VH-VL binders against Uncharacterized protein mtre-1 (mtre-1). Designs and how they scored, part 33

Target 1, 142 residues: Uncharacterized protein mtre-1 (mtre-1), of Caenorhabditis elegans (q09347)
Amino acid sequence: YHQYRELKCSTPTNSIRGGPDRAECHLVLKAEELETGRPVPTGLGCWQEDHDGEEREYCDIVCPKSHTVFISYIDQGHRACFNFITYQVEKRNDEHVLWRSGKCLNSTVNYRIGCKFDDPFETQFKSDNEIFAHLRARARRV
Below, E stands for the ipSAE of ESMFold2; O stands for the ipSAE of OpenDDE; V2 stands for 0.75 times the mean of E and O plus 0.25 times the DockQ between their complexes.

## First folded at step 24 (VH-VL; framework fv_umesolerbart)

Design k6 (from y5 with heavy chain S107T; at its last look DockQ between E and O 0.04; V2 from the best seeds 0.00; counts 0 for: pae O 6.2 > 2, placed apart)
Fold by ESMFold2, look of step 24:
Structure k6 (fold): chain C 142 residues (1-142), chain A 123 residues (1-123), chain B 107 residues (1-107)
Amino acid sequence: as target 1 above (142 residues)
Amino acid sequence: EVQLVESGGDLVQPGGSLRLSCAASGFTFSDYDMNWVRQAPGKGLEWVSFISGYGSYIYYADSVKGRFTISRDNAKKSLYLQMTSLRAEDTAVYYCARESYDFGTDTYAFDIWGQGTLVTVSS
Amino acid sequence: EIVMTQSPATLSVSPGERATLSCRASQSVSSYLAWYQQKPGQAPRRLIYGASTRATGIPARFSGSGSGTEFTLTISSLQSEDFAIYYCQQHYNWPFTFGGGTKVEIK
């Protein structure tokens, strides 16, 4: 069973390379890879942590209990996001998050993400309101 | 051999439409952002449009916004420029250009250019 | 839009002389600047990127310098094949504007 996500991160202008402004990200929920999808409010489900002196921003990609999460592609207006260096998908318990660091924090970038489940995703959240509530609760921890 | 080859330039009347194509070979096309650049006869270079490697980010010069549409087909390794409502000032040689990123300097340049295709807009 | 201004418009120099071409940006572009050479009837060729790094295969007589708003291309010993128009381009912000060009004439 597959679900898809798009994580869209944008700086204020989208056009400045190496600028000073932090990108804000929002998640798009997709049942099919090519659909328009259902947007989550910007910033919801994202937070910062320090990892060995490096600031990282983590975003919940809403693939709980997924056995496989993969990035199908990354598309950048500012090419400063490098897998395993300035971003990565990471598993935390039954949750999956995408973190960004360094210049990737200030980059306009689109991540297309696939999630594979043993059971249909709808067995975990019955509506988008449940997803948003989950993400709001996470945002308060950061 | 890394190559870009433009085609589709022609003589058209004002208000007409034309589609330019750029065929890429010798590199992984989807890894590269692509641009169109034009040069009117006897004039300098003018950037026209940009498309990111997977098409999520598209930008246009103000002079062509609303009239030109950039697109790419990564399976066919092809870049396109659909031009409509053509004007005399659109007369130019149109180049496709590959944008390279250098990790060491963290900067960009157009490292590969096609030979260009001539678009002439006249009555 | 970041305006790129090149000077002089035309530079007449003898073979073996040093040529100095200037490029100014209307606002800082950091080191996001490239130089291109265009010979008659040909597509542009990349010379310099990152303001000062020579592209592979470019002769050592070409050098670039500058950052922010002021940039220079220097040809240390002008050869007859260096007759061309030279353009600077910023890659800092959309639109990726070019300068107006400097035509180098060898007399």
Scores: ipSAE 0.269, ipTM 0.758, lowest interface PAE 4.3, mean pLDDT 89
Fold by OpenDDE, look of step 24:
Structure k6 (fold): chain C 142 residues (1-142), chain A 123 residues (1-123), chain B 107 residues (1-107)
Amino acid sequence: as target 1 above (142 residues)
Amino acid sequence: EVQLVESGGDLVQPGGSLRLSCAASGFTFSDYDMNWVRQAPGKGLEWVSFISGYGSYIYYADSVKGRFTISRDNAKKSLYLQMTSLRAEDTAVYYCARESYDFGTDTYAFDIWGQGTLVTVSS
Amino acid sequence: EIVMTQSPATLSVSPGERATLSCRASQSVSSYLAWYQQKPGQAPRRLIYGASTRATGIPARFSGSGSGTEFTLTISSLQSEDFAIYYCQQHYNWPFTFGGGTKVEIK
């Protein structure tokens, strides 16, 4: 079983090379890779952490219990985000998150992410509201 | 018609227990997050507790944490609030409120409220 | 917690006059701000959500504005049925919190 996600991060000026403005990210839930999808509240699902003196922003991509998570596409006009350097998908317990750091935090970038499951994703959450509650629980807002 | 109806309000002594119920109708109950909100006599509104559609995510106000338990039965379209160790300051009208998400505005609100049920804690 | 502060506590307005109610958040709540109206002996009723969107059935004289930490509910021309208590509430983070309310009364 497959699900897809788009994590869309944008700065106010739509800067692609980095800049002074922090990007704001929002998640889109998709059953199919190329569908429009269902948006998630923009203020939910992401939080900041310090990692060895470097600020990271983590976003829940809502693929719990997924055995395989992959980035199928990255849309950025300039390579301000580098895999394993300024962004990465990680598994935390049964959840998957995507973190960004450095110039990637201040860059416009869109991720297309695929998740594979042993069971239908719909069996994990009753509704999108349930998902949103999950994301609220994850988000640590300033 | 979408409707919420609270029941179970009563007069109880301090330290006592009480269970409130909220019956939902007119919508798919399990699709919505539910909340309890209370209002002390002559006072403002206070959020009490939240429970997600499946009940997987639950939150409480600090004022009731450890004493109140929110739950739901989606088959019965019912929301519950088990109150224990009741205090005088718990005296209030208790409302159940449906929380809805609007995809167009990307925001939440309590869009449906019950009529409320009065809980009085007094010796 | 995010503290919601409403001002004024009481607003005296004549029928037909403009009423402006303020709601301030101790930290940004983005647009996750709702306004509710409550009349004596009744449950609250949703007026505005998303800071500026009128709920279904709400008269056009009600409008909401603002984002972040400053919000305003405006009643362009107060009607007799508008005398009530109005509450703002943030849905941005736990715990959910209400303002103390503004009582709109007849001058």
Scores: ipSAE 0.021, ipTM 0.665, lowest interface PAE 6.2, mean pLDDT 92
ESMFold2 (binder alone), look of step 24: mean pLDDT 93; pTM 0.946

Design k7 (from y5 with heavy chain D33E; at its last look DockQ between E and O 0.60; V2 from the best seeds 0.00; counts 0 for: pae O 5.8 > 2)
Fold by ESMFold2, look of step 24:
Structure k7 (fold): chain C 142 residues (1-142), chain A 123 residues (1-123), chain B 107 residues (1-107)
Amino acid sequence: as target 1 above (142 residues)
Amino acid sequence: EVQLVESGGDLVQPGGSLRLSCAASGFTFSDYEMNWVRQAPGKGLEWVSFISGYGSYIYYADSVKGRFTISRDNAKKSLYLQMTSLRAEDTAVYYCARESYDFGTDSYAFDIWGQGTLVTVSS
Amino acid sequence: EIVMTQSPATLSVSPGERATLSCRASQSVSSYLAWYQQKPGQAPRRLIYGASTRATGIPARFSGSGSGTEFTLTISSLQSEDFAIYYCQQHYNWPFTFGGGTKVEIK
């Protein structure tokens, strides 16, 4: 069973390459690869951590209990996001997060993500409101 | 080896429409942001439009917003510019250009240009 | 929109002499500045990117300098093939505006 996500990150101006402003991200939930999808409110499910002196912003991509998560491509207005250097998908227990660092934090970028499950995703969340509630609760944990 | 070839330039009356194409070869097309640049006869260069590698980000010069639409087809390795409501001021040679990026210096330039295609808007 | 102003509009120089071309931005573009050369009937050719980095294959007589709002292209000893129009372009903000060009011609 497949689910799809887009994580869309944009700076306030969308036009500055190397400006000081942090991009803000929102997740788009998709059951089918090519559909428009269902947007999550901007910033919901994202938080900051320091990792060995490097600031990172983590976003929950809502693929719990997925056995395989992959990025099929990234699409950038700013070219500062590189896999394993300034961004990566990371598994935390039964959850998956995407982190960004360095100049990628200030970059406009779209991640296209696929998730594979053993069971239909809908067995985990009854509605999008449950997903949003989960993401709000996650933001209060650190 | 690396090449961009524009086509579709023509003589068109004011208010008309025209579709420009840019065929890419010799490189992985989806890896590169693409741009249209125009140059009126005897005048300088004017940036027209930008599209990201998979089309998530599209920008236009104010002079063409609402009239021109940039698009790409990565399977066909082609870039397009759909022009409508053409004006005499749109008369120009239109270039497609590939944008290069150097991570080490965090710098950009248009490194590959097509030969250009002439659009003339005249009654 | 960031306005790019080039001066002079025309520069008359003898072969073997130095040419100095100026480019001014209406607001800071950091070092997101490229220089191009264009000969009649041809597409532009990339010379300099990042304000000062010479592109591969460009002769050492071409050099760029500057940051922020003030930029300079220098051709240290003009060759016959260097008589052309030169454009600067900022890549800092959309729209990615070009300067008006400087025509370098035989004195």
Scores: ipSAE 0.380, ipTM 0.797, lowest interface PAE 3.2, mean pLDDT 89
Fold by OpenDDE, look of step 24:
Structure k7 (fold): chain C 142 residues (1-142), chain A 123 residues (1-123), chain B 107 residues (1-107)
Amino acid sequence: as target 1 above (142 residues)
Amino acid sequence: EVQLVESGGDLVQPGGSLRLSCAASGFTFSDYEMNWVRQAPGKGLEWVSFISGYGSYIYYADSVKGRFTISRDNAKKSLYLQMTSLRAEDTAVYYCARESYDFGTDSYAFDIWGQGTLVTVSS
Amino acid sequence: EIVMTQSPATLSVSPGERATLSCRASQSVSSYLAWYQQKPGQAPRRLIYGASTRATGIPARFSGSGSGTEFTLTISSLQSEDFAIYYCQQHYNWPFTFGGGTKVEIK
């Protein structure tokens, strides 16, 4: 079973090189890779952490218990986000998050992410509202 | 070998349209931002347009906004420039150029250029 | 837009001599500055990026320096194949802009 996500991070001016403005991300839930999807309310699911002196922003991509998570593509415009350097998908317990750091935090970038499950994703949550509640409880944007 | 090859340059009348193509080879096309740069005869270089790896971000020079459309087909490893409402001042050799990023120096450059294709707009 | 100004427009230099080309930006471009060489009938070739880093395959006689608004391309000892037009270009902000170029010609 597959689910897809888009994590869309944008600066106010849609700058793609980085700059003074922090990008804000929002997640889009997709059952099919190429569908429009269902947007997650702004401000949910992303939070900041300090990692060894480096600021990171983490976003829950809502693929709990996924055995396989992959980025199908990244559109960063100008390169500012680099896998394993200024962003990465990370498994934390049974959840998957995408963190960004450095110049990537202040750049407009779009991720398309695929998640594979052993069971239908719909069995994990009763509704999108439940997902949103999960994200609210999980983390809020600072 | 990394290579870019432009094609489609032609003689066209003012107000006409023309579509340029750039075929990429030797690298993962979708990993790179692509640009069009033009050079009028005997003149300097002028940036024309930019397109991100998957086409989500596009920029144009003011001189071509509303008239030119940049696009790409990553499956075909091809970059395109659809030109409309052509003017005499659009006469130039058009280069496709790959933009690369060097993480070590945090800098950009057009590291690969095509040979260029000549567009002549004349009545 | 960021205006890039190159000087001089033409530089006459004898083979073996030092050539110094200047590029000025109307506002800071940090180190997002590249230099290109173009010979007649050819496409431009990347020489320097990040203001001071030589591209692969570029002879050591080429060097770039500067940051912010003032940049310099230096050819320590001009060779016959170095006679060409050199352009600087900023990658700092949209629109990307080139300098007007400096033609390095034989004295």
Scores: ipSAE 0.027, ipTM 0.673, lowest interface PAE 5.8, mean pLDDT 92
ESMFold2 (binder alone), look of step 24: mean pLDDT 93; pTM 0.945

## First folded at step 25 (VH-VL; framework fv_umesolerbart)

Design k10 (from k2 with heavy chain F50Y; at its last look DockQ between E and O 0.15; V2 from the best seeds 0.00; counts 0 for: pae E 7.7 > 2, placed apart)
Fold by ESMFold2, look of step 25:
Structure k10 (fold): chain C 142 residues (1-142), chain A 123 residues (1-123), chain B 107 residues (1-107)
Amino acid sequence: as target 1 above (142 residues)
Amino acid sequence: EVQLVESGGDLVQPGGSLRLSCAASGFTFDDYDMNWVRQAPGKGLEWVSYISGYGSYIYYADSVKGRFTISRDNAKKSLYLQMTSLRAEDTAVYYCARESYDFGTDSYAFDIWGQGTLVTVSS
Amino acid sequence: EIVMTQSPATLSVSPGERATLSCRASQSVSSYLAWYQQKPGQAPRRLIYGASTRATGIPARFSGSGSGTEFTLTISSLQSEDFAIYYCQQHYNWPFTFGGGTKVEIK
């Protein structure tokens, strides 16, 4: 069973790489890779953590209990986001998160992500409102 | 060999339109952000426009916003600049330039330039 | 917009002597600074990127230094082929502005 995500991050001025303003991200939920999808409110499901003195922003990509998650491509200008260095997908128990750091935090960038499940995704959330509630509850844990 | 070749420069009247093309060869075109740069006769270089490798991010100099449209066709390895409402001030040699990034130094430059194509806007 | 100011506009130097070209940014561009050389009737060519890193194939007599707002291109022993116009360019933020150029000419 397949689900797709886009994580869309943009700055207020739409700066491509490095500027004074932090990018804000929103997730787009997709059943088909190239459909328009269903947007999650901007900032919902994202939070900040320190990792060895470096700030990271983590976003829940809503692929719980997925056995396979991959980034199929990253759409960016002026290449500020580099795999393993300034971004990566990380598994936490049954959940997957994408983190960004460094200049990638202040850059407009979009990720296309694929998730594969053993069971249909709809068995975990019956509606988008349940997904949003899940993400609000997670924001309080950080 | 890595090469960029501009074409489509011409003499045009004020208010006219013109489409410039830039043909790329010898490298994976999709991997590179592309830029247009112009140089008026006897003057310095002026950045005109930028387009990201997949075409999702586009920016223009203030002097050309609303009049010029940058685009690319990655299947044809081609970069374009559609110019409308041309003015005498747009008279210049137009270069396409490949933007390179060096990961080791975290640095950018325009490493490959075409030979340029002349646009003349004159009544 | 980040304004790049080059000085002097024209620099007269004898062959074999040292040329020093300055580039100033109106705000910090970190080390996102490139230098280009342009000879009459030709496209620019890249000399230096990252403020101080020499591009492949560029002779060792060319060197760059600086960060933030102040940058320098030095040609340590000027050769006959080095008489040209030199431009700096910042890659920190849109628009990617160029300096006005420094023409290096034979004294």
Scores: ipSAE 0.035, ipTM 0.665, lowest interface PAE 7.7, mean pLDDT 87
Fold by OpenDDE, look of step 25:
Structure k10 (fold): chain C 142 residues (1-142), chain A 123 residues (1-123), chain B 107 residues (1-107)
Amino acid sequence: as target 1 above (142 residues)
Amino acid sequence: EVQLVESGGDLVQPGGSLRLSCAASGFTFDDYDMNWVRQAPGKGLEWVSYISGYGSYIYYADSVKGRFTISRDNAKKSLYLQMTSLRAEDTAVYYCARESYDFGTDSYAFDIWGQGTLVTVSS
Amino acid sequence: EIVMTQSPATLSVSPGERATLSCRASQSVSSYLAWYQQKPGQAPRRLIYGASTRATGIPARFSGSGSGTEFTLTISSLQSEDFAIYYCQQHYNWPFTFGGGTKVEIK
């Protein structure tokens, strides 16, 4: 079973490098790779942490219990967001998150992410509202 | 010595095609992003196209999108520009330029230029 | 695209005098700004990168300053070999764009 996600982060100047403004991100949920998808309300699912003295912003990509998560797309020629350097997909317990750091935090960047499951994703949540509630709760966790 | 040498410039009719080449020497070619920049007679500089070291990322100016194709052969240390559907306004000296990155300043520039090759599109 | 505007289009200066060239970006390009010199019949040559870093082999009389949207190239004491056209160029976003150039000519 497959699900897809888009994480869309934007700055006012559409910078492909680091700029003065922090990017604002929102998640799009997709049942199929090529569909338009369902947007998650802005401001949900992302939070800040300190990692060894470096600021990171983590975003829940809503792929709990996924056995395989992969990035299928990132904007070409980006000069601030580099895999394993200023961003990465990370598994935390049964959840998956994407963190950004450094100049990638202040850059416009679009991700397409694929998630594979053993069971249908629809069995994990009753509705999109439940997903949104989950994301709100996640952002408040220490 | 680090050097870039363009070739292939010629006189062609509108609608014609032409392939430019740029031969690199004196440095590790695949470590560098490469660009084409052109200059119409008596005019300023115009960026045309970009290709990353391994060819994974490519960008074009809007004025040439769909008509020009940039490519590279790292084994031959060569950069190419395939031009099709040529127009009069494509008349220019075409330069290949190496793009350097400085880690200390986190900045880019075209640090090495060829001497250019002239492309003339005329009836 | 980011529009780069250079002024003046032509600058007449006497040898030994100070030359100040301006480059303005339609939006912030941070410090991703380079300056090039071009003499007649020659390819451009890199002078400054990162807005203010002088390239190797470039005389100390050349200096760059600025960030964001306003940039300046200064030639402290113009030499005979400095009469040329100077271009600024941003590496901040696609497409890369050049200014229209400033021609520095002898007064």
Scores: ipSAE 0.091, ipTM 0.762, lowest interface PAE 3.3, mean pLDDT 93
ESMFold2 (binder alone), look of step 25: mean pLDDT 93; pTM 0.947

Design k11 (from k2 with light chain N93T; at its last look DockQ between E and O 0.04; V2 from the best seeds 0.00; counts 0 for: pae E 2.9 > 2, placed apart)
Fold by ESMFold2, look of step 25:
Structure k11 (fold): chain C 142 residues (1-142), chain A 123 residues (1-123), chain B 107 residues (1-107)
Amino acid sequence: as target 1 above (142 residues)
Amino acid sequence: EVQLVESGGDLVQPGGSLRLSCAASGFTFDDYDMNWVRQAPGKGLEWVSFISGYGSYIYYADSVKGRFTISRDNAKKSLYLQMTSLRAEDTAVYYCARESYDFGTDSYAFDIWGQGTLVTVSS
Amino acid sequence: EIVMTQSPATLSVSPGERATLSCRASQSVSSYLAWYQQKPGQAPRRLIYGASTRATGIPARFSGSGSGTEFTLTISSLQSEDFAIYYCQQHYTWPFTFGGGTKVEIK
């Protein structure tokens, strides 16, 4: 069973590389890879943590209990986002998060993400309101 | 071994249309942002258009906006420039260029250029 | 649009001499600045990126400096193959504008 996500991060002036403004991200939920999808409100499900002196912004990509998460591609305005260096998808228990750091925090990027499950995703969340409630609760757990 | 080869330059009349192609080889085309740059005879370089590796970000010089369309086909490792409403001022050698990024210095340049293809717009 | 202004337009020098080329941006481009060399009938060749980093294979006599709005390219001892036109280009924001060029020619 497949689910798809886009994580879209934008700065106010998306034509500038290396600018001072932090990007704000929103997740797009997709049941099929090619559909338009359902946007999550900007910033919902994202939070900041310090990791050994490095500022990171984490976003829940809403693929709980997924056995496989992959990024099919990144398309970037500012190419400072590199896997394992300034971003990564990590598993935390049964949840998957994407973190960004360094100059990637100020980059306009589009992540295309796939998630594979053993059971249909709809067995975990019955509606988008349940997804949004989960994301609000996750922000408080930081 | 890394190569860019432009084609499609021709003599056209004002108001005409032309499609330029750029064939890439020797590198992973999808990983690189691509550009068109032109140079009128005896003049300097003018940036024309940009397309990101997967096409999410596209930009044009004001002088060509609304008349030129950049596109890419990553399966065919090819970059295109569709030109319409051509004017005498569009007469130039057109280059395709690969943009490189150096993470360590956070900096960019056009590191690979094609040989260019000549577009002449004349009555 | 960021306007890139190069000076002088033409620089007449003898082989072995130092050449200093100037590039000025109408607003800050940080260090997102590249330099190219172009000889007649050829495509441009990348020399410098990040304002000051020499590209692989570029001789040490080429050096770049500057940040913000003021940049220089220095050729410390001109060789016969260095007589060409040199362009600066900013990569800070679209459109990625070039300067008008500086022609370095034999005095």
Scores: ipSAE 0.415, ipTM 0.818, lowest interface PAE 2.9, mean pLDDT 90
Fold by OpenDDE, look of step 25:
Structure k11 (fold): chain C 142 residues (1-142), chain A 123 residues (1-123), chain B 107 residues (1-107)
Amino acid sequence: as target 1 above (142 residues)
Amino acid sequence: EVQLVESGGDLVQPGGSLRLSCAASGFTFDDYDMNWVRQAPGKGLEWVSFISGYGSYIYYADSVKGRFTISRDNAKKSLYLQMTSLRAEDTAVYYCARESYDFGTDSYAFDIWGQGTLVTVSS
Amino acid sequence: EIVMTQSPATLSVSPGERATLSCRASQSVSSYLAWYQQKPGQAPRRLIYGASTRATGIPARFSGSGSGTEFTLTISSLQSEDFAIYYCQQHYTWPFTFGGGTKVEIK
């Protein structure tokens, strides 16, 4: 079983180099990679942490219990968001999150993420509204 | 017509228990998150508890944690608030409120309120 | 928790005058901010949601603005039926929190 996610982060200037403004992100839920998908409330599911003196913003990509998570797409030619440097997908417990740091936090960037499951995703959440509640629980801003 | 109707408010002694109900009509109940909001006499509004459409996510105000239990029966289109260990400061009109999300404006609000039910805790 | 602070606590205004109500959040709530009107003996009524969108049936004289931590409710020309208490509330995350309210009373 598979699901796809789009994490869309935008700055007012659409900078791909990192500007003065923090990007605001929102998630799109997809059953198929190239479908339009279902948007979730903007800015939910993301929170800030300090990691060894560096600020990171983590976003829940809503792929709990996924055994395989991969980035299938990122805007080409990006000049601030680099895998394993200023962003990465990591597993925390049975959940997966995508963190950004450095100039990537202040950049417009779009991710497409694939998640593979052993069981249908629909068994984990009874509705999109439940997903929204899940994401709101993680909403934390300084 | 979309409507919420609270019931169960009563006079109880400190330490007592009371169960409030909220009957919903005119909409698909399980599509909406529901909340309890209370208002002490002459005071402001205080959020009490939240329950998601299917009940998977529940939250309480610190002032009622461990004492109040929110629940819902979607088949009966009903919201409940079981209150225990009641205190004088729990005296209030209790409102049930529907929380709606608007995709167009990407925002939440309590768009439907009941008329409230009065809970009085007094010795 | 996110603390919502409304000011002033009481606003005395004459009919026809402009009323400006402030709501401040202790941390950003983005645009997840709603305003409610409550008249004596009545349940609250949604006025504004998404910080700046008027609910259905709400007169154009009501307007909301702001984002993040600073929000404003404006009544451009106060009518007799507008004397009430107004509350702001954040819907960003739990615990949900209301401001203390602003009582708009007749001068």
Scores: ipSAE 0.769, ipTM 0.910, lowest interface PAE 0.6, mean pLDDT 95
ESMFold2 (binder alone), look of step 25: mean pLDDT 93; pTM 0.946

